# Ledger of designs, part 24: VHH binders against q9uj72

Target 1, 324 residues: q9uj72
Amino acid sequence: MFCGDYVQGTIFPAPNFNPIMDAQMLGGALQGFDCDKDMLINILTQRCNAQRMMIAEAYQSMYGRDLIGDMREQLSDHFKDVMAGLMYPPPLYDAHELWHAMKGVGTDENCLIEILASRTNGEIFQMREAYCLQYSNNLQEDIYSETSGHFRDTLMNLVQGTREEGYTDPAMAAQDAMVLWEACQQKTGEHKTMLQMILCNKSYQQLRLVFQEFQNISGQDMVDAINECYDGYFQELLVAIVLCVRDKPAYFAYRLYSAIHDFGFHNKTVIRILIARSEIDLLTIRKRYKERYGKSLFHDIRNFASGHYKKALLAICAGDAEDY
Below, E stands for the ipSAE of ESMFold2; O stands for the ipSAE of OpenDDE; V2 stands for 0.75 times the mean of E and O plus 0.25 times the DockQ between their complexes.

## First folded at step 10 (VHH; framework vhh_8dlx_2)

Design e5 (at its last look DockQ between E and O 0.73; V2 from the best seeds 0.00; counts 0 for: SAP .797 > .668)
Fold by ESMFold2, look of step 10:
Structure e5 (fold): chain B 324 residues (1-324), chain A 122 residues (1-122)
Amino acid sequence: as target 1 above (324 residues)
Amino acid sequence: EVQLVESGGGVVQPGRSLRLSCAASGFTFSSYAMHWVRQAPGKGLEWIGNIYHSGRTFYNPSLKSLVTISRDDSTNTLYLQMNSLRAEDTAIYYCARGLKYFWDRSPYFDVWGKGTLVTVSS
C-alpha cells in the first residue's frame, strides 16, 4: 500500500501506476521550447519516491536522456530545488543536505541538528553509506572538522547510529534523571558530557521515563531546564533531541513554523522537511502544526510562497486546503 | 453530470489525415486542461498531448510532428488533428479532463470519454 513502512505521510504509491505514460508526459513537459511546470508537479508529487525512480528509468530508456538533468536545465531557483529534491532516494537526500550544509563557507548548524537529532539508527546508517558513495567522504570526519565543542561531541555521538532500542529500566531512569539535574546545577564539562551521553544513547522509551523523573526531581520541564542552563548550538541540539523523543512530528511542526515565521520563510528548511517527511510522517506533522498554531500548514505556505514553487509545496503538503 | 464524447473515428487509409472531436458538457470547460490518450489493440495507454485554456500545448515527443491539439471554449469542444496516419496509429482515442486540484491524490485524470476507434488500413 505504501512505498515505505507503514507511516502517516502525505505521499503514497499511486494506484494504476504507469511509468511509461508518466515518462511520455514528462517528455512533453521538458523536451520542447516551453516547459509544462504544472505537469511536472502533477506527476512527480503524485508518485512515491520508488515510483519516481521507475519514471526516471523509463524516461532514460525511452529518450536516452537524464530526467533530473533535463529538469535542472528547464527550471530555476526554489522550484528547481523542490523538483530535483523529489528525485533523490531518501538516504541520498539526507546525505545531500548534510553535504551542502557543511560545504563552502560556514556551516548550517540547524540543518545538522534537524537531520541528526531526528533520524533513527537505520536511517543514519543508510545516510552514512549514501554520503560515502556519493561524495567519497566520511560523514563523521566532515562533521568533526566542521563543528566544535560539546555541540560536535553530541553530533558525533548521534551520527554513530547506535541508540539503544526497546530497553527500559525505571531504576536507571531515576538515576539518569538525577545526573541530568546535577548537570543543570553544576554545568561542568564532565556534566555536559554525561548529559549528552544519556540523551544520545538511551532508548526513546527509556528517555520518556527519564524526563518524567527529571520533572519529579527538579519541578521543571526538561526543555525549560535546558533553555535556562545552556546556550548556543549545544542547547539547541539538546532541545531538538528531547523534542524528537517526546513527539517527533511536533518537533518538525515547530521547525516549519519557525522557518515560515521566525526566519522570513526560510526556503531551504521548508523544502527539506516537506520532502524528507513526505512519505514518513508529514500528515502527522501537518496535524500537529494546526493543533499548536491554529492555522494549517497549507494556509501558511499559500500565504508566504508564490508561483509554481508554491504549487509544488502545496502538492506535497496535500490536504487542509479548505482551512482558513 | 460531466460528460466527454469523442467523435470522428472510423476507417482511414494510411498517409491520410483525420480530425477527432471531443464534446464536453456538465462543467466549465475553460477551467480545465484537456488531454488526448490512445490505446492500440493489446497495448498500454499512450499519452498524446494536452492543451490549457491559454492555448498552450504539449505533446508526446514521439508524436509531436504528427498531431495538433486545439480547443474551442465557445463550443466546449476539444480537437485532435492527426496527419500522415500509419497502421500503428490504429487505436481507441480518448479525451480526458485534467485534475481539478494539483494536491489531489488521484494519479491521472478524473473524467474520461468512452473513446472513438480509429482504424488505419488499406
Scores: ipSAE 0.712, ipTM 0.918, lowest interface PAE 1.1, mean pLDDT 90
Fold by OpenDDE, look of step 11:
Structure e5 (fold): chain B 324 residues (1-324), chain A 122 residues (1-122)
Amino acid sequence: as target 1 above (324 residues)
Amino acid sequence: EVQLVESGGGVVQPGRSLRLSCAASGFTFSSYAMHWVRQAPGKGLEWIGNIYHSGRTFYNPSLKSLVTISRDDSTNTLYLQMNSLRAEDTAIYYCARGLKYFWDRSPYFDVWGKGTLVTVSS
């Protein structure tokens, strides 16, 4: 649980839910030469994932067709990605994103960082299982083959899903902080290993103590120290871990802002985060976004996206004002 | 007062056609998407189709060949033309107003008529 504010999503179970009626409406929307994109948005963005699964089941039962398949056939571009993305269970969606991040020539390292640095042990376990079922490959093996160096080692550590959970130990935190400080001073391979081992395996609550002790010892913020001492995707991954430990919603707010403003509206990142976090903490993310950057996430989405794609994203964002 | 009033229902023979009407009042009819929904005895609600202010129509795939939805914005009237009626088409037929905004948090529709009974019997 995050320190301070209760985390809240933007999508909730719809009251008086009727999966058969929704399936009928979607069936009508997807039939013919012209797709009713508004109907798709009005239904799918206003149902929780569990409800959407029920709709898909009803759709299959009624028409003998796969809803996701029909959407992929009838829809195009980023709008398709949003609508189809909403239809995945969360673990399967993560698996989907990771697989596509590693498929083909090149690797989307930022996607790997974002997902593996932010997911809980339970989420990691579930996405590993989903990955294996969907693609008949081992997620760890694919990550290993697609990455290298200390970046790979750190991802491999995270994907194990074995982060400690339990009570805090201030004495141990002080010791770990010394190790981190030494690692920043020496910067050898061994020190990098020790550094990532601590960041990947200690509990979030323990790491908060470690970071505080690090500040006390070094006089420097943990993120600043990492930025000064390390580079590349290894650095970015370490920073992501630290940010998620501090404030996960704030991390996603940062990711969204960067995607929108620094990367020319990186659609994949925006879509992934909105969908993945819509039922978890997207409202809190919006709040952090507004607090840090002065403009609402809603505002920025509205200004940089267009068409039904924009409408879909705004519906998931669930904002109707610029306050946050 | 916002109101929808269905009419045109009654007893009809199998194979016949029937046209239902829905009179709207109390709101700007031309600005809303309108829907037809029915409920057979002992069964749940079934979506028939809708029509947007642009005139675009969408239908339940199971009923598409048998129904046509139209509207007359000058008279604030919604229509449902049904052809080749069967016993299974016996139901209360409702017109409903679609949501203007998706964030209205209504599950489907915000205004319903009282319905009109259609009985298909030999």
Scores: ipSAE 0.874, ipTM 0.960, lowest interface PAE 0.4, mean pLDDT 93
ESMFold2 (binder alone), look of step 10: mean pLDDT 84; pTM 0.846
OpenDDE, look of step 10: ipSAE 0.863; ipTM 0.957
ESMFold2, look of step 11: ipSAE 0.684; ipTM 0.906
ESMFold2 (binder alone), look of step 11: mean pLDDT 84; pTM 0.847
ESMFold2, look of step 12: ipSAE 0.695; ipTM 0.909
ESMFold2 (binder alone), look of step 12: mean pLDDT 83; pTM 0.845
OpenDDE, look of step 12: ipSAE 0.870; ipTM 0.958

Design e6 (at its last look DockQ between E and O 0.74; V2 from the best seeds 0.00; counts 0 for: grease 25.2 > 24.2, SAP .691 > .668)
Fold by ESMFold2, look of step 10:
Parts: sequence; structure tokens; C-alpha cells
Structure e6 (fold): chain B 324 residues (1-324), chain A 123 residues (1-123)
Amino acid sequence: as target 1 above (324 residues)
Amino acid sequence: EVQLVESGGGVVQPGRSLRLSCAASGFTFSSYAMHWVRQAPGKGLEWIGNIYHSGKTFYNPSLKSLVTISRDDSTNTLYLQMNSLRAEDTAIYYCARGLRYGFWDRSPYMDVWGKGTLVTVSS
């Protein structure tokens, strides 16, 4: 009933912050024939996002130049994606990632799942505003046009950003658990709709109680039940919601492990998670990763990435004493 | 003890050149990038440029054609050559230790500073 779980990121506001000097050093790094990539990493991964925005403003004021633009000109490949990504305000970074997940042929459903299943009401509101301002498009309309079926219906529920907050009701939790159990048994379209509505709309605290009641009546773990009952992206999305409710840092640890090992180091997913979680819970994600998989996230990144790209990822991730 | 000691400051006429030195001790100088920074009276710090272990240099765009940074690893000495000096170049000049080659662990980008040497450009 009462629940507190403390999380930490890996990037904090720098002490003794001097945005003017930072901008001068970035100017030296970017505006000559050669690029000082080590300087870029050392400065930008050791400033919080708010401080990076102040650096970008100082750079513009001082040189009449767009810092992100200068980085995109001098940098290439995944290293560019990391360094440019660090310069996005968080709502715009989410909007940017969703836009590119849906732009052009095909859709990156895992990106949609990862962002929409994990973000809070406030984050979803800000991301919709950023999407509209940046791309002159409506996020909900784009999701609707790029997806279908119960997968679409679930994403559309999540993107409304209207999850109940702070409410628990044990009698309702038992009722909700029975509805979830019946949905796994009957599997009709109406049952799928009721199932995703419960998962998308009940508060995290209520859902944790619901999952305990589900175990009591079915003898089965909620994730295992979903995996047995459903398939495709609808199943993947439902699992993501449950995992985020239970232990959001563990969900991201799972996503990172899959991105590193299952798909031959899926760069975009690793970059997105490290940047987006760096000031929120990336330290906690590291702990869950090591607990579950036996090796540190730092170790796995070091073994699979190379060059300045590796240095940047490791700087964002940071390591335990043993890693150095 | 890690130390950086600047020297070569003084009074110089506009239009002339001046070379500053920074003597390093207490660490493996050849493994570190080094920086020059200055502070004019009543103003904030201004980054001049850096030099890596390899000899590669990068400069503040506003100062690029006016300064040259070099190093001599055999004498553990960092240099700043300034040409065509102007009154606005009057400042305290500091050297600072930067990044260590081949190793990175979230250390500050300028962790050790000298006490500075004053350069006054006057007629």
C-alpha cells in the first residue's frame, strides 16, 4: 500500500558551472579543420541537460552559430547521434525519437512501446507539445495512422496521458484481477479491450495490488500469463506496461540487454535509453542490469562499442569502481 | 605534489610578442593535455586553447590567429606564444592540466591550475 523506491541517474548538475568557458571550448573543438571529440565528450556528458541548454545559448550568443548544427557537420555515425541527442530538451528528445520511429517506410514499434509504456502523464503531455511545435504534426494522429488493431488502441490510450494517480482500492483490485484472468481465458476483442484499459488507466499502486491478486486467483505471474495468451506487438506492449509498473529500472535493464545481445548491438535503442534515463534512473538501471545479467552494463558497452562512440556511452553510463 | 608555475609575464608594448612558460612537476606531463586560460581585470575567465600529448592544438576561435601553444615534454614545460599584443590582452594568464591520454573516469576537464602570471600591455 505504502511504497517508496528511490532511483538515481548518472548525470548531475556540474558544480562551478561556467557556460561561457564551456561554449569557448566547444567553439575550439568544432570550428577548426579538426574536431576535438574528447573535449565534446568531457564537457557534454558532465553537464545536466539544463546546463547543456545554457551552453548552447552561450554558443549561439557568442558565435551566431547553432551548436547542434556545428556538431552534426563535424561528427558522423553513432557518435553524432549521442552528442546531438544530449542537446535535446527531454520532451523534444522523446518527440524526435517517436518522429523517426514513424517517419518513412515501416515503423519502429519497439521505440513506440519503450517510450509510451514508460512515460508519466506529465512527460506525455510535454512530449505531445514538443512534437507539435517541432514537426507541425499531431502525435496521436501519427500513431493512429502508423499502427493498427489492439496494439494501436493500447498506444492511443497511453498517449492520452490520463493514467489515474495515487489511488488504491483493494476490492476493485480483486475485481480487476478477475477481469484480467477472464481476458486470458476468453481472448475476445472485448476482453482484450478491457485488459488494456485496466493496464493503461489504473495507477501504478493499484496495478501492483491487482498483480498480487492475479497471482492469488490464477497461481500465475502476470507477465507469464500475457506471454501465453497473446502474441505480436500487442503482447510486447502489455508486457512492457506490466514491467514498467513493477520495476521501471528493471524494464530498461531488460531493454538494454536485448539491444546489446539479441540484435547485435542496436545502437539507437542503447543511445536513446542512456540519454533519456541519464538524469532519472540510469544508476538504478545499472544496478538491475548487473543483478540480473551478471556483468555490468559498463562492461558490455566496453566490449561491443568502439572509438569515441564507446567513450561517450561509457561516460554517460559511468561504472562501478571495479569497471575502471 | 602536482604543481604548475607560470612565468614570463610583465609589461610589454602594443604590437610586440611575448612567450609565457608553464613549468609542470609532480605528474607525468607527457600523458596530459594542457590548457591556457586568461582573466582580464574585472572580467571572467577566457579559454585560450589546449594542446594534447600528441602536440595537437585547439584554440578559442576569437584568438586563433593571435596565439600558438606548444609543449616540450623533455623539460615538462608548456608554452604560450602571443603575437601583435593589444591592450585588451592585459590579463592574468593561467596554465591548467587537462585530460589524461588513454584514460577517462569523469575527471574534471581542468583539475590543476597554476597561480598565474600577469601580462600588462601598455604604451
Scores: ipSAE 0.696, ipTM 0.908, lowest interface PAE 1.3, mean pLDDT 91
Fold by OpenDDE, look of step 11:
Structure e6 (fold): chain B 324 residues (1-324), chain A 123 residues (1-123)
Amino acid sequence: as target 1 above (324 residues)
Amino acid sequence: EVQLVESGGGVVQPGRSLRLSCAASGFTFSSYAMHWVRQAPGKGLEWIGNIYHSGKTFYNPSLKSLVTISRDDSTNTLYLQMNSLRAEDTAIYYCARGLRYGFWDRSPYMDVWGKGTLVTVSS
């Protein structure tokens, strides 16, 4: 929990939930000559993931068909990605995103950074399991094969899901801060290793102390120091870790803003974050977004997306009345 | 006052057809999607189908061949045509008001319901 703010999502369990009726409505929406995209949005964006799973089960039972399969067959482009994405359990969705980030020619390093820097030990464990079950591959092995250098080492450290969760130690924090400071000064391979080990293994609470001590010792912000001393995806990963430690919702707000404004509306990133965070802290992300950038996330989505794709994203975002 | 009133129900023989009506009042009927839902004795609610303001219709796949939904915006009336009725079609039939502006109005899928009309299919 961040200073004074209770994190909350935008999607909640619907009251008076009837999975059979929802499945019937979806059946009607998907089995006709035309697809009722509005119905899909109205149902799937207004149900929590657990409820959506129940709908899928009911759908399967009634029609002998897979709901996700039917959606993939009937839907297209980014709208398909949103609707299908909503139907994955969170660990399986993360696994799905990582798989596709590493599949084929090239690697989406930013996707790897975003997911692995932000997930808890529990989430990482579940994601690894889901990855193995779905793709019959080991997530660590795939990451290892698709990446290199200190970037790889850091990702490999994160994917272990072994971050400490203990009490804070101010004395140790001061020591670690010195190590980080030295790492920034010397910039050797060994120092990079020590730096990423600290950032990947210490508890969030402990790292907050470390960052404060670093500021005290160096007179510089941790992120600024990293940006000055390192480069490439290794740098980006380190920054992501620090930002997540400070304020995870703020990190995602930054990611969304960058995706929308810096990368010409990077659809995959926007979709992934909205879906993954919809039941966790998307409302808080919206708040951070507005606070930092002066306009609401809802506003920006509305202005840059179109069609039913836009409608779906806005429904997940669940904008304020002021945004309508 | 927003109101929906179903009519046309009654006792019918198997194999016969029946047309139900739903009279809407108290709101701009032409701006809303409308739904038909039924509930058989001892069973849960079953979605039959809907019709949008555009006239586009969608149906429960299990019932598609047996039902037709239509609307007359000039008289604020929703219709459900049912053919080849079976004993299993015995139920209370409800009309319900759907969304006006899609999901943007944040209204429930069906925010207004009629009291229903009983259809009994019996030999």
Scores: ipSAE 0.892, ipTM 0.968, lowest interface PAE 0.4, mean pLDDT 94
ESMFold2 (binder alone), look of step 10: mean pLDDT 85; pTM 0.867
OpenDDE, look of step 10: ipSAE 0.881; ipTM 0.964
ESMFold2, look of step 11: ipSAE 0.638; ipTM 0.892
ESMFold2 (binder alone), look of step 11: mean pLDDT 86; pTM 0.873

## First folded at step 11 (VHH; framework vhh_8dlx_2)

Design g1 (at its last look DockQ between E and O 0.83; V2 from the best seeds 0.00; counts 0 for: pae E 2.3 > 2, framework grips)
Fold by OpenDDE, look of step 11:
Order: C-alpha cells, then sequence, then structure tokens
Structure g1 (fold): chain B 324 residues (1-324), chain A 123 residues (1-123)
C-alpha cells in the first residue's frame, strides 16, 4: 500500500462463473473460418486468471485441445499476444516474458529491468520455478550469460529473491545513506557494488528511510543522483529499483507512458504491464498515470491502438466507466 | 418492457426436426447479438450458439452440425433450427440477449432471458 492508497486491479472474479459454458463459447469462437474476436475479449478480459485456468481446463476436457494452442493458431499479431498472455498464470507469464527477452540475438534489457526490479521475493521465487519447468533452464544462469558488468551483478542480486522484510532501523538508514553518497562521489567498482547491494537487499521500508537520509545528507534526490553519477542499463536498473520502492504503481505508469509516447507505442511493454498488473494494481496505475500526465491511460490507448487489439487493451484497462 | 418469449417447444420423436422461435420486444432487436442456451434435466446450462447483428453465427462445436441459428430483424424474431433430434436434446431452451453492437459494455454478457420452452424428445 502506497501513501495510504489501497491498490487494486481492473480485473476481478466474475460472479456466477461457469467455466464449461465459457469454454463452449470459446470453442465456438475459435472454430470455423472466422474467429469471434469479440467473444474472446468479452470472456477472457472479464475473468480473473484463476477463472481463465478453469476455462482452459474445461476446454481441454471437452475438446481434447489446448486453448492457448488454438488461440495461437487462429489469432495473429498483437491481439494474439494479448489473448494468449491472459491465459498464463502470473509466474509463468513473467517467465515467458523473460525467456523471450533473452532468446535469440540480443537482449531486451528493459524487460529484465522492469520485471526483476518490481517483483516481490515470492513472485521471484515462483517465476524462477516456472521458468525452469517451462524451459528446462535456470533463470539465473540465463540472465548471467545474457548480461555483463554491474548490470548483471545487480540483476543477479535481484533474481535471488532475498530482499529483507524486517523492521526499519533509522540509525542503519543513516549509515547506508552515507555509503550511497560516497558511492555517488567516488564511482569506483567497489562503490557500485556497495550501492547495488544496499538497493537490492534492504527492505522497501528501510530503503525509504535511506532515501530520506540521502536527501538530508546530499541535498539531492536519489534518482537525480543516480542519473548524474551513472549511465547505461545499470543506471536504468538502479532508477527502476528506487521508483518501485517509492511507488510501484507510479513506476508502471511511467513505464506505460514512456512505452506509448517515447517509443512509438511499444506493444510488448504495454501488453506485459496491462496483463501482469490487471489483477494487482492497474487501477492505481491508471490513477497515477492521469495524475502525472494529465490524460488517462485509457485515452492514450484508445488513440494509439487500433482494431480488436485496441478493444482488448481497453477492456483490460477499463475497470470502470469513468474514462468512457 | 424488455421481453423475450420462446415458442415452438413440445414433444417430438427421435430423428425429427424442430424450429424454435424467440420473439423480442421492448428494445432495438437489430442492434443486439442473440444467444440460444439450453438446460437438460439435472444438468447445467449449455451454450448452443449465437448470432450477431451482422448475421454472423457461432456454434457450440458439439452441436454445430445439428443446429442453425437465424434472425429476422423485421419481425424481431430469433430462430433455432434443430435437426435429427435425440433423447439427449431434451431440455428447456432459452433465448438470451447478448451484446449490443458486438462489444462488451456491462456484465452480464447475457442480460435478458426468456422463460424458456420445453423440448422433449421421446419415442
Amino acid sequence: as target 1 above (324 residues)
Amino acid sequence: EVQLVESGGGVVQPGRSLRLSCAASGFTFSSYAMHWVRQAPGKGLEWIGNIYHSGRTFYNPSLKSLVTISRDDSTNTLYLQMNSLRAEDTAIYYCARGLKYGFWDRSPYMDVWGKGTLVTVSS
């Protein structure tokens, strides 16, 4: 909970849920020459993930076919990515996104940053397990092989899922703030190591105190200091960690805004965030988005996306009728 | 008042055909998708199929070969043609109003239901 606000998603369990009937409707929607994309949107965006799993099970039982497989066969482009993405359990979806971020030539460092900087210890643990089960590879090993330098070290630290969750210590916070300040001044390899160790291992509550003390000592905001002292993906990762500690929904609002406006509507990022956060804090993200940028997320999605892809995104985004 | 009224049900012999009708009133019928759903004794609801305002139809894969859904917007009537009826087709058949203009607005997806018509397939 951030700043007294209760976080909430946009997708909730549907009342009077009937997985068999939903599966029948989806079966009908996916059969024939034409796919009923509207039906897919109307069902899958209005069911929580647990319910969608039940639908998939019913679908399998009735037709002997995999629902995700059928969707991948019948659907195309970004719409396929949205519909298929909705069918993954959250840990498996994260694993899926990380796998594809590292697969082939090149690495999507921004995807790694976004996921690993924002997930809890529990989420990271589940994601690691899912990754191993699905791809028969170790997530840590893959991250290690695909990245380098202090960026790698920081990701490796985060993927361990061992962030502290204890009580706050103001005295320790002051000490850590001094370490961070020194790190920003000296900028040696050792200092970078100490800096990322603090940011990756201290509890969110403790880090908030550390950031405050840093401000007191340096007269500078933690993010501003990082931006001034460091560069590259290491810098971006550090900033992401700090932003998530401060306000995770605000971080995702920033990511969405950047994806939409700075990167020409980066579809993968938009899809990933909407799906991953739809049952967690997407409503709060919408709020932060509007507060920070003056226009609603709904508005921007509506203006920059098209077709059933747009409809799907808007259905996920629109937890209420306020932006309609 | 928004209303759906099914008709055409009754007792039929196995192998016969039957056409059900659903009369709609109280709303712009041509603007809505319509559905057929049935419920056999002691069983849950089973989706049969739907038809959009455009005339596009989708069917339950298990029933596709045996049913045809059509509509007449001039008379605000929905139809269900059933062929080669079996004992297992015994059920109460419902028509339901679906989505307006083919896109979700509010839950539930089917917001208006008829009272149903009983179809009994018996030798």
Scores: ipSAE 0.889, ipTM 0.966, lowest interface PAE 0.4, mean pLDDT 94
Fold by ESMFold2, look of step 11:
Structure g1 (fold): chain B 324 residues (1-324), chain A 123 residues (1-123)
Amino acid sequence: as target 1 above (324 residues)
Amino acid sequence: EVQLVESGGGVVQPGRSLRLSCAASGFTFSSYAMHWVRQAPGKGLEWIGNIYHSGRTFYNPSLKSLVTISRDDSTNTLYLQMNSLRAEDTAIYYCARGLKYGFWDRSPYMDVWGKGTLVTVSS
């Protein structure tokens, strides 16, 4: 069936929005000796991103100051990362997260996978533009220099932002499934290349047909087949692509559960997902989380985070129930 | 039933001081942050400052040397002390209820307002 699922975020445009007053209250919160962290949370988590941009403009007009800069001066630790992150336009936030995943020694491959496997063509195009404007660097060149092998080739294909958006073709789906099945049998470099090109280039709707045909041909689930056939970050990226095609909110629920229950509660991943999905599908992600893991995302955040950082995450998560 | 009533407005000469009051009823005043907001003729709302249940205050940076907010929980009264009044301080002054202490998920954003009290600073 091609009837889509309804998805919903947790942050919406505020009614009776007054950016001038919001900016004044943020000024009061940030420009004294102490910081009113509760005011920051109350305002910024109850405005959509477009409204936050208008607040930032008002703040700059009134005080000649950069709101993000003032927050970074007054705030610390992960609370700073949450509050500052809320102030980025979505394409710039993706660009920001990719930049920091690659800058310095080492690379945060899980950040690259999570962003590039899940974003649409339009989101990738805007992210590339934001990256160039903000950092005066080419995103594709940076990915190329920081990664290698078939992992790199797959990321480079995704970052082109050229996934097919056209009609499904059941005959081509059968052909594509045969290519995927052969790639699991042969595992040559050429087969790996053909496999990732199918997963990166075919439309989501077409890939769902391909995965069904793969099951028919092989008797095996696509994720199980990839896990048996490949390893490393290449394998993890391929699985992320398949999971995003099947049920993107469930993919993010899985990522959040792993980040929360992994050694040392992976703050960067939790913050990134909550912010990036807050206006898109975070409510749906919450539903998938409770369905799969039995406890709500709200419950797990409450148990693993602390202080104003916890309060900010819970405010973005917006309550305990799966249904709003 | 929740109600806020401002008083103490009137005509005052530039350079003088004025104290406004806000009488609260129908809720546990001591559990809430409180705000002062004003609106000059033909202008939008301007946030003056707030005061938390603890007595901690925060002010609009443009006004902080000119105003002082205090509260008396025994009489459920919020106060605004204004000094060195200027013609541009002519406005309707409102009190508003803010965040409830201990409830942080998505506490209401200034959900109750008074009807306001007019202050006219006339040369």
Scores: ipSAE 0.626, ipTM 0.891, lowest interface PAE 1.8, mean pLDDT 90
ESMFold2 (binder alone), look of step 11: mean pLDDT 86; pTM 0.879
ESMFold2, look of step 12: ipSAE 0.579; ipTM 0.876
ESMFold2 (binder alone), look of step 12: mean pLDDT 86; pTM 0.878
OpenDDE, look of step 12: ipSAE 0.887; ipTM 0.966
ESMFold2, look of step 17: ipSAE 0.548; ipTM 0.866
ESMFold2 (binder alone), look of step 17: mean pLDDT 87; pTM 0.884
OpenDDE, look of step 17: ipSAE 0.881; ipTM 0.963

Design g2 (at its last look DockQ between E and O 0.65; V2 from the best seeds 0.00; counts 0 for: framework grips, SAP .681 > .668)
Fold by ESMFold2, look of step 11:
Structure g2 (fold): chain B 324 residues (1-324), chain A 123 residues (1-123)
Amino acid sequence: as target 1 above (324 residues)
Amino acid sequence: EVQLVESGGGVVQPGRSLRLSCAASGFTFSSYAMHWVRQAPGKGLEWIGNIYHSGKTFYNPSLKSLVTISRDDSTNTLYLQMNSLRAEDTAIYYCARGLRYGFWDRSPYFDSWGKGTLVTVSS
C-alpha cells in the first residue's frame, strides 16, 4: 500500500502582489468612522502570511500606524481574533496560542495537545524562540509549571523538538511494539514513561512500523488500546500523537468536527486550526472532514457561525465543489 | 462581455473640479462593489476608494477630503468627483469591478478594469 497523496493548503501567494495598494485599501477600511470588514476579509484571506507581513510594513511606513492595532480597535469578538491571527508569523502565532492557553486561571490542555503533538522539530524550535522574544518567558518552564504528571512529562519531551529522523529499523519496531503492549497491560508509572518516550522520540516512519507490529502482537489498534488503558489528558495526548503520525490532516479534521459539534462551537479551536493550517494542508483537512463526516467543513461553518466572522472563516476554508 | 468605459478626462487648470464617469455593461452592476484607481506618470497604482450598492463609501486616507464617489444603479454608472485639483492629481483614472462572491472564488479582488481616462492638471 502506498501513501503518496498530495497535501495542500487553501491560501497561496497572490500573483501580481501590490502591498502598497493593499495598505491603501486597508487604510480606507480601518481609518474612517466605519470599518469596511468585507475589504479586510478579501485582502487578508487572499494573501499568504509572508505577503501580509509586507502589507503591515507598507501600512506602517505609509501611515505611521500599526495595522494589527488598528484592527483590534475597529473589530470585536471572534472576527477580531481571526483577522488579527492572520497577521501573526506562524511561529509567533503558535507561541501566542500557547501563551493564552496557559495564562491565568486554568489551562487549555487541548490547545497544548493540538500544537505540541502536531508540530515538527523545526516548528517547535521556532515557536520556542518566538515565545521567548514575545513574552520574555521560557516555553518549557511555563509548560512544566502549568501541567503535571505523565501529561507534563510527555509535553516536555515533545517541546524539546528532538524527534528522531532517519531510516527505519524493523527489528527495533517489533521490540518497541512489545514495550508499548506491556505498557498498556501494566500501566505503572515506569510503563507510562517508556510508552511516551517511544511515541515522542521515534521518527514518524519508525512509529508507523511500530503501530503495525503492535497490531500483530496484540490484535488491537494502537488508539483503541490507549483508550482502554489510560484516561485524562495523558490519554488524549497519546492518541493525538498516534493520529498525527498516521494521518495528520485527519487528526485536524477530527479536532475541527469536535470543536464545531461538541459542547457548542469552540471558536478558538476553529480559528486556530484554519489559520495555522491554511498554507500547509487545510485543503487536505477539508477532504478528510467530508470523507469522515459526510458534510463539508464549509457547510458546517456556514451553519454554526454568523456575520463577518462566518465570512472570514469561509474565505480561509475556501469553497467546496459540492456546496458551491 | 464585461465593459467599463471611463469618460470626463482632459486638461484642467489647478484649483478646478472635475467629474469622471464610468459606464458599466455586461454584468449586473448593482451586485458589485466598484472602485476608482489612478496611476500618475512614472508611479505605481494608487487606490482612490470604493462604493457598495448601499451607497457606503471608503476612501484612501490620503485622498479622503479631495474626492467623492457615487453610483447610479438605474444607469449603471459610477462617478468620481474631484475638487481643488493639483498638478499631482495628473494621472490615468481607472474604474474597476470588485468581486461579487469572493469567498468561493480565488480570482483577484479586481477582476475587470476600464482602459482609463487621462486627467492632466496644468496651467
Scores: ipSAE 0.627, ipTM 0.881, lowest interface PAE 1.7, mean pLDDT 90
Fold by OpenDDE, look of step 11:
Structure g2 (fold): chain B 324 residues (1-324), chain A 123 residues (1-123)
Amino acid sequence: as target 1 above (324 residues)
Amino acid sequence: EVQLVESGGGVVQPGRSLRLSCAASGFTFSSYAMHWVRQAPGKGLEWIGNIYHSGKTFYNPSLKSLVTISRDDSTNTLYLQMNSLRAEDTAIYYCARGLRYGFWDRSPYFDSWGKGTLVTVSS
């Protein structure tokens, strides 16, 4: 367990930042005869989100046009998704991803799992607000309508953003571990409810103790037990919660690796994670990726992506070395 | 040593045209994107446009109709043609060296500037 590790992103505020000049250059890049995609990459991937917002404001002020709108009009395919994605504030980006995950025919359950299992209470509140403002719908209601069973119940619990943040209680941890162990043995609906309630509501610190006690009681790893006892998206969600509690960067490294190698380079997942985590812990994710899988994230992105799309992803990854 | 020397500036009347030149030396000129920027009195730096080694040009939308950027790699010279000059175009004009390759190979900022040439538009 890597408790207490300093986490770092890959994108930082640019020094000597001039939003007006950046906006002018982006204007030239987007409003010329051809689109200067390299200029877009060079500017937007080298500015933090707050700075990008300032650029957008300057752009609007100078040209009377929406930067995101112009990018959507001028750009195409996954490159568009990356560049446009960078222009969303983090809560609005999460809202955007959730909306599209639930929109239309079918639901991207993996997107719901990834976002709702990994976000803090504060992030959840902010994305709920952003979701409502942007789409005039309630996020909880949409989740409820698009999902079912214990999977729905667990997502509904997570989206409340009411996870405890208090001090640890070893005695309580032991009790909760017993409950989890019983749940794994009996596997009734009631036990599933109790299990997800514990995993969704206890603090990360407390859950770490619970998992340790579970190991002590059962002789089995919490993830292994879940994999053995449960199925479907409910299982996947429970595993995601446990992994995020243990090591959130490691969880995202796993998600990225799976997206790249197991799903034939699932572009939406790769883009979402890189953008969302670029200012939070993407460097740490890279480290975990290298440690776990033996190759750098940079290497894999370079090998499986192409064109300006590849350049953009690599720029966000911010690596030019293959060590991690 | 990288050197950029602007020339062609001076006093011109409104409505006239002016062509600025930038002589480059000390590096492989043909391998770099080149930029024009200007600074009016009391105002910040304004990006005018650029030209890549491929010959592709991009311009500030606010100035696009009034400017043309070109280059001659055989003489290591960058040009800025300005038409229909206005009083607001009064500024020091600079040429700047841009990126040779991607941003991961070079700084995303201009790494070399000339000393500039003054253009004054007045009746």
Scores: ipSAE 0.776, ipTM 0.926, lowest interface PAE 0.5, mean pLDDT 93
ESMFold2 (binder alone), look of step 11: mean pLDDT 81; pTM 0.825

